VH-VL binders against Rho GTPase-activating protein 19 (ARHGAP19). Designs and how they scored, part 20

Target 1, 207 residues: Rho GTPase-activating protein 19 (ARHGAP19), of Gallus gallus (Chicken) (q5f3g0r98to304)
Amino acid sequence: MSLKRKEKGVVFGSPLTEEGIAQVSQLIEYLHKNLRAEGLFRVPGNSIRQQILKDALNSGTDIDLDSGEFHSNDVATLLKMFLGELPEPLLTHKHFHAHLKIADLTLFDEKGNKTSTPDKERQIEALQLLFLILPAPNRSLLKLLLDLLYQTAKKQDKNKMSAHNLALMFAPHILWPRNVTANDLQENITKLNNGVTFMIKHSQKLF
Short names: E, the ipSAE of ESMFold2; O, the ipSAE of OpenDDE; V2, 0.75 times the mean of E and O plus 0.25 times the DockQ between their complexes.

## First folded at step 9 (VH-VL; framework fv_zagotenemab)

Design u1 (from y6 with heavy chain G54D; at its last look DockQ between E and O 0.49; V2 from the best seeds 0.60)
Fold by ESMFold2, look of step 9:
Structure u1 (fold): chain C 207 residues (1-207), chain A 118 residues (1-118), chain B 112 residues (1-112)
Amino acid sequence: as target 1 above (207 residues)
Amino acid sequence: EVQLVQSGAEVKKPGESLKISCKGSGYSFTSYWIEWVRQMPGKGLEWMGEIYPDDSDTRYEKNFKGQVTISADKSISTAYLQWSSLKASDTAMYYCARQEWDYYFDYWGQGTLVTVSS
Amino acid sequence: EIVLTQSPGTLSLSPGERATLSCRSSQSLVYDEGKTYLHWYQQKPGQAPRLLIYEVSNRFSGIPDRFSGSGSGTDFTLTISRLEPEDFAVYYCMQGTHYPLTFGGGTKVEIK
């Protein structure tokens, strides 16, 4: 019978599929074994090795990430590229403004005035609801991603990557508005980064 | 409900070995640092070291390194503090605690009193 | 190693009074511009410590609002606005910005 042929772009630049998630999961599993790399997700990898990996994933060609040929920074950069090249952000365009509002949920003092203290319980509940209504592939990959970033941040004394640092690196790759301008992103980036920081720190309660 | 339950009080002689335990429940045990803290009688709190049970990544305060062993058995959600040869100066209360984020300890075990005397 | 110096060593007060506890660090505790890993714990006799305040000024869940923390750089304060009978205890500051993690020597708040 006719053999299935894998074509360029089946993973990168295409909507999420079960096969795409399976391919990207290889990167995530590798990174779980390499959490002590200093500057993980901040320090870029080698562009030639990254292209080799990207081509292999798109073609379905087997590659041994544990061979010693690749650095953790190659794999980490490729994960960010995959997320940023999705046709729609992992967290979806539809929920962009909801994430801004969630980041602004704060406690009230005894006088009834809004404080600068985050209302963690309300933020968790709101995110749980948003995550439940994500498309199933998006929710599955988001869980894998946030678990990886959680574990990375737990090793921040080794890798120098706090949850906040990781949010700075990942927020622009997983959430952007439908009709983006540079000024619109700039005006909201602090709230988005704080929201992603919160997702990382509380990921075990969000699913 | 998050809970850390430590093993019971111990009375030992100098030179004996000892392993005390800290069992975590009500949370994902492997995904939080477990801290060990000594409190000598009538004294303050001293950080001894920590372990990440997921991969047994371990760190010691310099004066405790080589004096104790910190370990974990993630199959039973338990962290351990061990001495191969106790000294009278090891007489103290020993606490385990869980690190949430940002290096604060949000839940503590009830403590294990270790008494070493001849 | 970071030395945390708490003062006074003992604070003798009556219920209803305000308690002010000082913690001074030998070095800055700022990890980045927005994060200072200075925390406060309470220990009652015969009990384990409990977390009161994390990151200088954030009350932990279930901690009454009579407890507040403040400070920056190297100088930090725990304030108990009106002492209640259950507040007579030893209070420790702790820093997490630099390994090894270190505690202050404690301030005992006792009944006058």
Scores: ipSAE 0.606, ipTM 0.838, lowest interface PAE 1.9, mean pLDDT 89
Fold by OpenDDE, look of step 9:
Structure u1 (fold): chain C 207 residues (1-207), chain A 118 residues (1-118), chain B 112 residues (1-112)
Amino acid sequence: as target 1 above (207 residues)
Amino acid sequence: EVQLVQSGAEVKKPGESLKISCKGSGYSFTSYWIEWVRQMPGKGLEWMGEIYPDDSDTRYEKNFKGQVTISADKSISTAYLQWSSLKASDTAMYYCARQEWDYYFDYWGQGTLVTVSS
Amino acid sequence: EIVLTQSPGTLSLSPGERATLSCRSSQSLVYDEGKTYLHWYQQKPGQAPRLLIYEVSNRFSGIPDRFSGSGSGTDFTLTISRLEPEDFAVYYCMQGTHYPLTFGGGTKVEIK
């Protein structure tokens, strides 16, 4: 899914808006065409080029991502930066505990016994419900992002980025509460990463 | 409902070319690998290869590489398996299947019987 | 490639009996941080295979609870607790942990 740009300009660090999503969508669209770079979303791009792109987006200046001036790692890193600079994680603070609960529930079968093989269908259903109650902009961007990460992971033989690797890169930005250190979340980090991994893997069924 | 529908049975002679099809419906066709599986008469299942319809990325089992071509047309949600020159030994049932993320084949086509005889 | 050996080749049983099918892998099928991509399929005569069990022990949608899977590492088992007439078929294990993807040789469950 692609969102048409209606307004120029993206403000990094500002609340998420439909207009902002429309602007950022061009980065996502570019990346969809350039998923083969090794370490995509992991390997940092050039900081100068990233700043150029960031400034252009903030000012509403037209950007030609296909000019050859920018590398996929520049764009990928910028996208992460955008998500990281949101005042609230993409999944919002409101639903953070719900996501933790979902992860916990998947560890038990229908009879309440601990299981090593969680019911993925139940997890999918739970996530579907949570996604329905997200703010519209958040849900829209989440869909775009998870689709991108899904496709990226599908090309892990080339870019070496598994769904799990991608989850490691993005979970701090899209799921972790703001102003919380890794130490504060230490007990839940694996759970959260696995949750995002699951979202990536099953993204095509979540919306 | 997820469905894979394959083209009908084929009767061919050695040396002839053949292209069979597998049409997916009820899901995002471009988001799942399509698998091809051969089953010779009275024998077991053999993985031949797979294709990712979004960009036509293709993988072959080594014995089938160069022997068949796997392709897809995502505009019509269809995958293909083709031979440039059939052999009698190509006589078999051919199945397409959808691969779920966890590497199992959750939905299968009904199969296409290919008979190659002089 | 990973070789999956199924045993027995043929299992002759009567309705109501318990069936135990074995699938042994030439190498460990553990992958992706603990996941094991060993799956079971059922194929009836003249029909396409259908998925029964995925990831060792998970029943696919619509599969009766008389079917169960177990195992770890290199040894896996499909169990049919009480055979129904419609359960007489060929059963294949398949691994998705390593490329190339491979099937077992199959076990035919036939009526005694």
Scores: ipSAE 0.669, ipTM 0.873, lowest interface PAE 0.9, mean pLDDT 93
ESMFold2 (binder alone), look of step 9: mean pLDDT 93; pTM 0.950

Design u2 (from y3 with heavy chain K59R, light chain N35K; at its last look DockQ between E and O 0.07; V2 from the best seeds 0.00; counts 0 for: pae E 8.4 > 2, placed apart)
Fold by ESMFold2, look of step 9:
Structure u2 (fold): chain C 207 residues (1-207), chain A 118 residues (1-118), chain B 112 residues (1-112)
Amino acid sequence: as target 1 above (207 residues)
Amino acid sequence: EVQLVQSGAEVKKPGESLKISCKGSGYSFTSYWIEWVRQMPGKGLEWMGEIYPDDSDTRYEKNFKGQVTISADKSISTAYLQWSSLKASDTAMYYCARQEWDYYFDYWGQGTLVTVSS
Amino acid sequence: EIVLTQSPGTLSLSPGERATLSCRSSQSLVYSEGKTYLHWYQQKPGQAPRLLIYEVSNRFSGIPDRFSGSGSGTDFTLTISRLEPEDFAVYYCMQGTHYPLTFGGGTKVEIK
């Protein structure tokens, strides 16, 4: 007989797989039922409960997230941890600078000068293209994630999390460069946060 | 292009019901909040409430809660503002507007004048 | 609930003059990461309002560059650098930082 080894880290810290997406989708489904939690995604969870949940997901063990043992903040923190521990960001290194350029798209006036007004239609079209050329697993998970964040932002009256707040919490977990100079860091982070804010608000148009 | 077209002016008596409409075109109607704004004669602008047509998530300013009903029919890209029993104090211009999600109203309907008098 | 107080209530000026309109919030509109949802609208007689400036200082598409916005925290300003005759209107500030969404009382700009 061959005893199957259930190794820790099979889901977390590994490239996206069908099983990994299925496990993460359980977290996303639970969070859809808990969108009214104040400070969702901002308030950290308990590290001990998070590790228990992480181990269960890595082993394929079913966990009853509705049992009351886990707080929504535990699940929310774990979702961010999963995304940030991917070997490559969900949005990929290849497209990092494309996202910076998309964030800078603005309307032009009648004289042909760039204005400060965002060109929403060009930004949507550019993101649609960029998302179509993502690896299929990345695109599938991104769709689930952006819908979750979109629905969370719609309930900001109750949970106190705007699209911008959510972007701040998630941008560093889904997009980072292979190499960036220190003098570009602050400008790039603002553009990235604004870009993710835009993705959240317009997620229904991007897929 | 993005347009919000409202139903025409109404002349009503106190106690009558009324439903006015706001039809959106040129954009994905379900992807943006629709706002309702009242302007009493000679007065400023008052936010009344909003609806997200995709799921009918509806929010009201406290003084309008229970006084009006905000609804939408996403199949015809139309939002509604409704009274079950009009009062003379409801005489005003009523605007709908689209919220761009950074909480500014980028496109406005032309307004519906509601006059309530005996 | 946020009260926006606009001043002056009425501003009577000649074409070519600089108009300065104030909007003061009852509490800070500074949001995390510095984003402030304070907006300006123009309403001409018999017309719906139209967006001029969003997020304090960003000019909306098609708005002439004589309109500019500034401010932070609780104090915000709309400036019309050289008043044109067509700028006769009522101007409203609006905040989207805190629910319920609220408008200022308006400043009427009249041509002397």
Scores: ipSAE 0.008, ipTM 0.508, lowest interface PAE 8.4, mean pLDDT 85
Fold by OpenDDE, look of step 9:
Structure u2 (fold): chain C 207 residues (1-207), chain A 118 residues (1-118), chain B 112 residues (1-112)
Amino acid sequence: as target 1 above (207 residues)
Amino acid sequence: EVQLVQSGAEVKKPGESLKISCKGSGYSFTSYWIEWVRQMPGKGLEWMGEIYPDDSDTRYEKNFKGQVTISADKSISTAYLQWSSLKASDTAMYYCARQEWDYYFDYWGQGTLVTVSS
Amino acid sequence: EIVLTQSPGTLSLSPGERATLSCRSSQSLVYSEGKTYLHWYQQKPGQAPRLLIYEVSNRFSGIPDRFSGSGSGTDFTLTISRLEPEDFAVYYCMQGTHYPLTFGGGTKVEIK
């Protein structure tokens, strides 16, 4: 479900608000109608067009995304930019370690032994609980985003963006702690990416 | 270390069924497409199809669609290529490979030789 | 489907010589506004193919610097600056831009 646009204006780089989500929702809605673009969320858009959109969103100016002026890659890149400019990842710093722990659930059984058969039900339940304790704006946007990414992955035959590929694009923005380099996370990158991949794949069950 | 290990050579007769395997290790098996490539004796490489082990999403090259079945068991990190009824023309080396998200095959199995003769 | 034509079919050279292999595509291999998914593989007799170059010009891990790739659009080249004895093999180009994925016919580099 998409949020209705209630307020004008969004500030990139500012804390997440319901008003901001409402503004960003129009990008998400547009993308839902335009998921066939090859390399969506991977291929960068036009920087000039992106800036135009960003300025419009920041100023609360009405945007007509259906005018043909903008490309899907512009909108997709802008959405990623918005997420990346949040003060903290969408899943917050607070829950980072919890997500790492959840990732371990896929590697170990209840007895702590390595397993080749991850318990998906346990992982789903764990994520459901974590999502319930997210700030309301974060949870709302997460739901919208994961639904969008799910739908994108479902059209992989057209856009070539698998759930895993999408996870690679978004994990740094929505899950990685700020001010941490890829090198610092090297041992956990695979777990984090797999975690986001799982979220995308099972998004319809997580909320 | 990323590795793909394929099942051993097969000698079959026309009409017999066959299932060969490709086991991945050293990486997240469910996160990468597995590709199957045929190489007939003395010939070049032919892409057959691919599978995404996480959800078993599968794609075939048109000439192989309906001729073979590609599957995977992610619980044991294994992909499969199978025939319900082999033909002499199926005699070839078959490779599995991992597809990187940049659409190249970075790691290959050692190949499985399939010989079909009367 | 995309047809990749490699030339020559066979290249006879001596160790130390420069090898230039061509791969021509029936259509542009540019993926949207950016990457070109043209890759090169080496196959020695009795062995599986090995990735050499990905995305036109990037050497894969462990590949010597004597191997280089270049090109754009529909014309691509693999260059071996100085052939080593272990470089005598068959080389395949492959495109990952369009489905179905396709290989070139290969160029055999043999010792003169």
Scores: ipSAE 0.022, ipTM 0.570, lowest interface PAE 6.2, mean pLDDT 91
ESMFold2 (binder alone), look of step 9: mean pLDDT 93; pTM 0.951

Design u3 (from y3 with heavy chain E50R; at its last look DockQ between E and O 0.45; V2 from the best seeds 0.55)
Fold by OpenDDE, look of step 9:
Structure u3 (fold): chain C 207 residues (1-207), chain A 118 residues (1-118), chain B 112 residues (1-112)
Amino acid sequence: as target 1 above (207 residues)
Amino acid sequence: EVQLVQSGAEVKKPGESLKISCKGSGYSFTSYWIEWVRQMPGKGLEWMGRIYPDDSDTKYEKNFKGQVTISADKSISTAYLQWSSLKASDTAMYYCARQEWDYYFDYWGQGTLVTVSS
Amino acid sequence: EIVLTQSPGTLSLSPGERATLSCRSSQSLVYSEGNTYLHWYQQKPGQAPRLLIYEVSNRFSGIPDRFSGSGSGTDFTLTISRLEPEDFAVYYCMQGTHYPLTFGGGTKVEIK
């Protein structure tokens, strides 16, 4: 869905709004057309170009991403930056523990027996429910983001970014609580990354 | 329900062109790779190539590159496999399949039998 | 390309018996991220292949518990704990770790 750009305002570092999503949507749209770059979302872009884009977004200035001035890595890095600068992760602090438990819960069958593999269907259902109780802006942006990451991962042969790799890049921004160090989360990092990996892989069924 | 439905059996002569189809339903067609697999009579399975319907990105196994063309029309959720000039050696069952993550094929078409004889 | 060797070529068994099918890879099928993309398919006469097991040991949806997969590296096994009449078919392993994707030669499980 193409969101129309709304009024001028600070986008980066501000709470998530529909206006902010509209501004960021143009980055997402651009990236959908440019998914083949090796190391997309991993390889940093040019800091100067990123700043130019950031300033433009913050000021509401029109940006021509197709001018050739910007590279996919610039845009990709900027998108990550935006997510990282949100006051809370995209999935919010409220449901963090629920996300941690999903993987564990799905390892049990209906009878309460531990299974060797997670039940994907149950995990999907659990995530669907969690997503329904997200704030509307968060849910909207999450859908856009996961779709983008899904498509990126589908092109992993070219860009070398698997769903897992992408999860590693984005989990700190979209799922990790703010003001928590990696060391504090060390025990849960694998679960969180796997969770985001799962979200990416099954994004087409989660909304 | 996820389904792949392939076009009917074909009987052709050497030198003729052919295009067979695979129609997907019950899922987002543009979001999954479609794989083509050949099975010669009484033989095993051979991966031919794949297409991503969203942007028509294609990959071929080396022996099939240049021998066949894989395409898709996402507007009608259909993938195609075509030959410009059939050979007797092209006689086989051809399957399309949906690739889920990690390169397993979770849903298959029923197959299209192609017979090429003089 | 990766060569998958399945053994035996033919397995003759009676209903109720245990079937053990082997798939050996010419190279390790462990991907860089640690996953192993070895899958098993069943094909009955006149039918398309059906996915049984994905990633070595995961049963696909609707696949009975009597089917199980195991293995690591280069050696993989499909086990049917108790053969049912409908289980007599050809079984193929496939690897997706390396391009090009390749299948094993298949093992035919036939009724004794």
Scores: ipSAE 0.423, ipTM 0.806, lowest interface PAE 1.6, mean pLDDT 92
Fold by ESMFold2, look of step 9:
Structure u3 (fold): chain C 207 residues (1-207), chain A 118 residues (1-118), chain B 112 residues (1-112)
Amino acid sequence: as target 1 above (207 residues)
Amino acid sequence: EVQLVQSGAEVKKPGESLKISCKGSGYSFTSYWIEWVRQMPGKGLEWMGRIYPDDSDTKYEKNFKGQVTISADKSISTAYLQWSSLKASDTAMYYCARQEWDYYFDYWGQGTLVTVSS
Amino acid sequence: EIVLTQSPGTLSLSPGERATLSCRSSQSLVYSEGNTYLHWYQQKPGQAPRLLIYEVSNRFSGIPDRFSGSGSGTDFTLTISRLEPEDFAVYYCMQGTHYPLTFGGGTKVEIK
C-alpha cells in the first residue's frame, strides 16, 4: 500500500486531525491484511524502518507499505506510537475516572453486596454513552482501532494475542490521567486493562 | 433465546456417507466459533475441531483430520460435520457448541446420535 | 496433547454435603497474565453438557453461587458447597490453552 503525498505538517505529537486519521487509517488497513503475524502489537519492529515510516508520515513522502521493505511489526509499533504521542489520550483525560468506574460495575447479590460478576449490560450502556460524547475525530479513530483489535483477537490461535494481551499493549497508549504519578497509574492498571479488554471483546456493540 | 439445533439421529452402514447439521439461532452466528465434540457410548468428551463461520477458518484435532469435514453455510446459520465413508467406530453422540472468547463453550446443541452397524 | 486427570472418578454423597472435584493438567494452563483457559462443564444422562465455570473461577450466567472454581497452573478444583438434588451428574474439566483442546475423564457425582 502506497502512502499518498500530504500537505506539509507534523502528524505525530499533534492534536488529532482529519489528516492524522487519514494517515493512521492507511496503517490500520494494512494491519487488517496481516492479522496472522505472531505477536502482533507485542513484538517490536525495527527502529530504523519505523523512523523512516514516521518521517514519511510527517512529511507526506510517498511510501508503499506493500513493497516488502516493511514488516507488519514496524507498522503495528508505529500505530501504538501515534496513539501514545497524542497530546491528549484518545479516550480523553476527562473520562479517565469514568472508565475506572465502568470497569468496576458488578452485579449485586440479594443482600445488596457487590459480587465479582461483571454487570455486562450496564458496562456496555455506559461505554456507548461515553463514546457518543467523544469528539467526533476521537470516536471515528476509536471505532477503527477497536475493530482492528477485535479482529486481531479473533485470530488468537494464529497470532497468539488474546484480547487481554492486546489490552495490556494498548491501554497505556489510549488512556492516561492528566497529572497523576506513575504509582497512581499502577494502582489502577488492572481496572484499565480489564476495561480495554471489555471494549475489544464487545466493540461490535459499542458503535 | 440462544439455540443450537442439531439434525436427527442417524442409523447407517459402514462405507456410507453422512452429513449432520447444527443450526444456530438467537445470536450473531458469524461472531462465534462452532465446536464439534464426540462422545462415544459410555465415554467422555472429545474435541474434534472447530470452524469460524465468518471466514470458514477451520481447525481439526489430529486424529479427526482427514476423517471428517467441518463446514458452515453462514447464509443459513448452519454448521456441518460430514463423513465420506463411515466406520463402525464412528458410532457416537456428536455435539456442536459455540465459543466466542477464551475457548469456553457456552451453549451446546442437543446432540446427534450416529449409529453405524452392519 | 495435554492430559487432564480428574479425581475422584466417582464421588458418592448425599444432598446438603460439600463436593470437591479435582482436575490436574500435565502442563501449565497459563496462557498469559490474566488468562488461564480451564473450564468446567456438567452433564446429566441423556443431556448435552452445560457450562458452569470458565477461566478457573468465573461462574457462567445463571449458575448458582454454590458452584465455585479455584486453582492455578496445573491444579484446579470445582467445589459445590451444598449439593442439591439436581447437582448429581458427571463433571468435566476442559483446557483451551494448548492445541488441541482436551477434556478430563470426568467425575461422576452420585447420590448415596
Scores: ipSAE 0.755, ipTM 0.887, lowest interface PAE 0.9, mean pLDDT 90
ESMFold2 (binder alone), look of step 9: mean pLDDT 92; pTM 0.925

Design u4 (from y3 with heavy chain K59R Q99M; at its last look DockQ between E and O 0.45; V2 from the best seeds 0.54)
Fold by OpenDDE, look of step 9:
Structure u4 (fold): chain C 207 residues (1-207), chain A 118 residues (1-118), chain B 112 residues (1-112)
Amino acid sequence: as target 1 above (207 residues)
Amino acid sequence: EVQLVQSGAEVKKPGESLKISCKGSGYSFTSYWIEWVRQMPGKGLEWMGEIYPDDSDTRYEKNFKGQVTISADKSISTAYLQWSSLKASDTAMYYCARMEWDYYFDYWGQGTLVTVSS
Amino acid sequence: EIVLTQSPGTLSLSPGERATLSCRSSQSLVYSEGNTYLHWYQQKPGQAPRLLIYEVSNRFSGIPDRFSGSGSGTDFTLTISRLEPEDFAVYYCMQGTHYPLTFGGGTKVEIK
């Protein structure tokens, strides 16, 4: 369902709202149709075109993304920008530590013994629970985003963007606490990236 | 519940065309690769190829490339395996299966028996 | 293509006994990201294959704990700790690390 809402007063740098999600949904829908571009979400778009789109979204102006004026990299970069400009990461600060622990917990069996392979089913269950306690707007956008990234990764032969590559691009925006440096998170960066990678790969089972 | 339901058994003659189906339900059909596996009578499992229903991207095992066509209709959550001209050697059970991200087949159709005899 | 060799071809055992099935690959099944995509399936007569173990050692949903998988690199094992009457079937290993996807020749576990 195309959530095209023309509401003014959005979107970038503001708290997440349903109106904001509606605006961003346009970008997501466009990208679903244009996932073949090499380096999608990695290769930056044109800054001028991005600004045009950003202004249009903020003002609630109608945008024709199919006009040919915009490139998939413009739209993809803008989507990342939107997520990055949220006051809080998409997964919120509240559950950050829980996400850090999930991967560790899945390395142990029911008896508390360390296993050689993470229990993926347990990880899925844990994430399902965490997602249930997210704010509704966050959960909604997360679903849309993970679906998009899932489909993007499925086309990695064409766009060269694996789930892991995508996680590298998006983890800072959707999971990292704000106002922290990469150095501050250095010890956890791998876990966070792996966590997002896992979310992308198993997104179809998480909601 | 995830299910793959295949079309019924087929009895054909050499030279005839055939299209069998695999319908998925209980999940997002366009988000998973559908695999086709052949099992000749009394033999093991052979991977034939796969299709991604969202964009109909296909891959074939080399021995099946050009011998069969794999297609899908995502509007009805159905994948197809077809022959333009059957051979007696095509007599086998054919399975469709869903592939998870980690490249295992977690759900299987019940199989379609194809018998080709003169 | 990767060749998977299963042994033995046939395993004759009695209920309650331990079954050990081997699957050997012609090449390492470790993927570039560190995952090993070796899986085990069970097939009973007249039925479709059923997933038992995925990625070497993970039991699929609903699979009893008497089934376990182990191994690394090129050598893998499926173990049934105590055979139940319903466990007599053909077992296949499959690799998803490299295309084309390939199955082992299967091991038939039959009643002695």
Scores: ipSAE 0.552, ipTM 0.843, lowest interface PAE 1.1, mean pLDDT 93
Fold by ESMFold2, look of step 9:
Structure u4 (fold): chain C 207 residues (1-207), chain A 118 residues (1-118), chain B 112 residues (1-112)
Amino acid sequence: as target 1 above (207 residues)
Amino acid sequence: EVQLVQSGAEVKKPGESLKISCKGSGYSFTSYWIEWVRQMPGKGLEWMGEIYPDDSDTRYEKNFKGQVTISADKSISTAYLQWSSLKASDTAMYYCARMEWDYYFDYWGQGTLVTVSS
Amino acid sequence: EIVLTQSPGTLSLSPGERATLSCRSSQSLVYSEGNTYLHWYQQKPGQAPRLLIYEVSNRFSGIPDRFSGSGSGTDFTLTISRLEPEDFAVYYCMQGTHYPLTFGGGTKVEIK
C-alpha cells in the first residue's frame, strides 16, 4: 500500500502530531513566564506579529520570544488560534455529550434539590477516565494547556483572568461536536464553560 | 491526606533572628498559595502575606512588609516566615494555611507560638 | 483595606439555641464575575481555625448541616440552627475579594 507523504512545515490547521506539539510548546513555555499580563487570553494581540509567529511555527523555526519583539497577547492569541484551527477539537467530537453530562454532575441541597455546586469526586473520576482514552497527542497537549491555564488562574489578581474567564475564552476552541449548528452550541454553552472551569481548577488531579 | 505541619514553639529575646517553617504534604505543594496569619495573645486573626512556592512570588500586608520575610523551598515542600530582629510585639501564634480557589483557606497548620521577652 | 465588622462581639447562649452572627463589609465583596468571596472560620480554644463556609453559603466538606451562611454585597450572616456543646468557639469572617485579605474581629459564642 502506498503511504501518503505528509507536507512538512505546516502546523496550523493540520491534525495534531507530536511535532506540532513540540512547536506549540514554545508558546506555552513563554506564557508560563509571562502570566502577569493583564487580560491574558482575553485581550487580542497584534495581527502582524501573530502572522510572523505563525509562519515561524509552520516552518519549524526556533523563535526568540524573549527578544522583546512580541507581546504576551500575541502569543496567547496564537495559542487559541492553533487550538481552534485543529481539524478536530482537542477534547474530540466523540466526547462532546460526555462532557455535558459530567458538567451536570452537581450536589443536592438539604431539601433534595439539585444545585450548581459540582460533585467534585464524581467529576474528577469521570474526567480522569475520559482523559485516559484520548489519543496520546491530544492527552499530552491537554495536560500542557490545562497546566498553563491553572497557573494563569492562580495569578488572577495580577492578570485578571479567573478560571471561569479562561474557560469562556478556551471552551469553544477545544470542544465542539462534528456537525453541530450554532444553536446546539449556544444551548449548551453554560455547561461547557462550567466543565472547562472545573478542568482548569482541578487539572492537578486529572492526570 | 493534606497536612501542613509547622515547626515547634520558640522562646526568643528581642533582637534575635528566627525562621519558622510550614511543611506541606499530601498535595502538589508548588500549586497552591501559602498564607501566613498572625494571632496576638487574646486577639483576632491578621493576614500577614503569602507566597506561591512554584516561583516564590510573594505579597505582604502593608504593616508586615519589611518586618518579616516569607520564603519557600519547593524541593522540600516547605514555606518559611522569618525575622532578622525580633521585637517583644512579635509575641504571637503564627499559622500557615493553604489557599484554595475562591480565596478561602481550606487547610491550616497547627500554629507556632513565638514568645519574645527579655 | 476592607474592614469587616462582626456583631455581636460575644453571644452567650445555651445548647440547643439558634445562633445568628453578623459580618458587615465596608465595601461590596462581589468580584468582577459576580462571585462573592466571603468566608467563615471557627476557632476553638487552643486550636487552629477551620473553614466552615466559603463563598457566602457553601458548606465546606465535613461541616454539619446546622451551619449555614447567607447574605449579599456587604451584609452576611452565619447561622447555627441548634447549638451543640462543641460549637462554643470564636467565629471569624474573612474576605478574599480585595487585597489585603482581611478578617473580621470575631464573634465569641459562649455557653450561658
Scores: ipSAE 0.577, ipTM 0.832, lowest interface PAE 2.0, mean pLDDT 89
ESMFold2 (binder alone), look of step 9: mean pLDDT 94; pTM 0.953

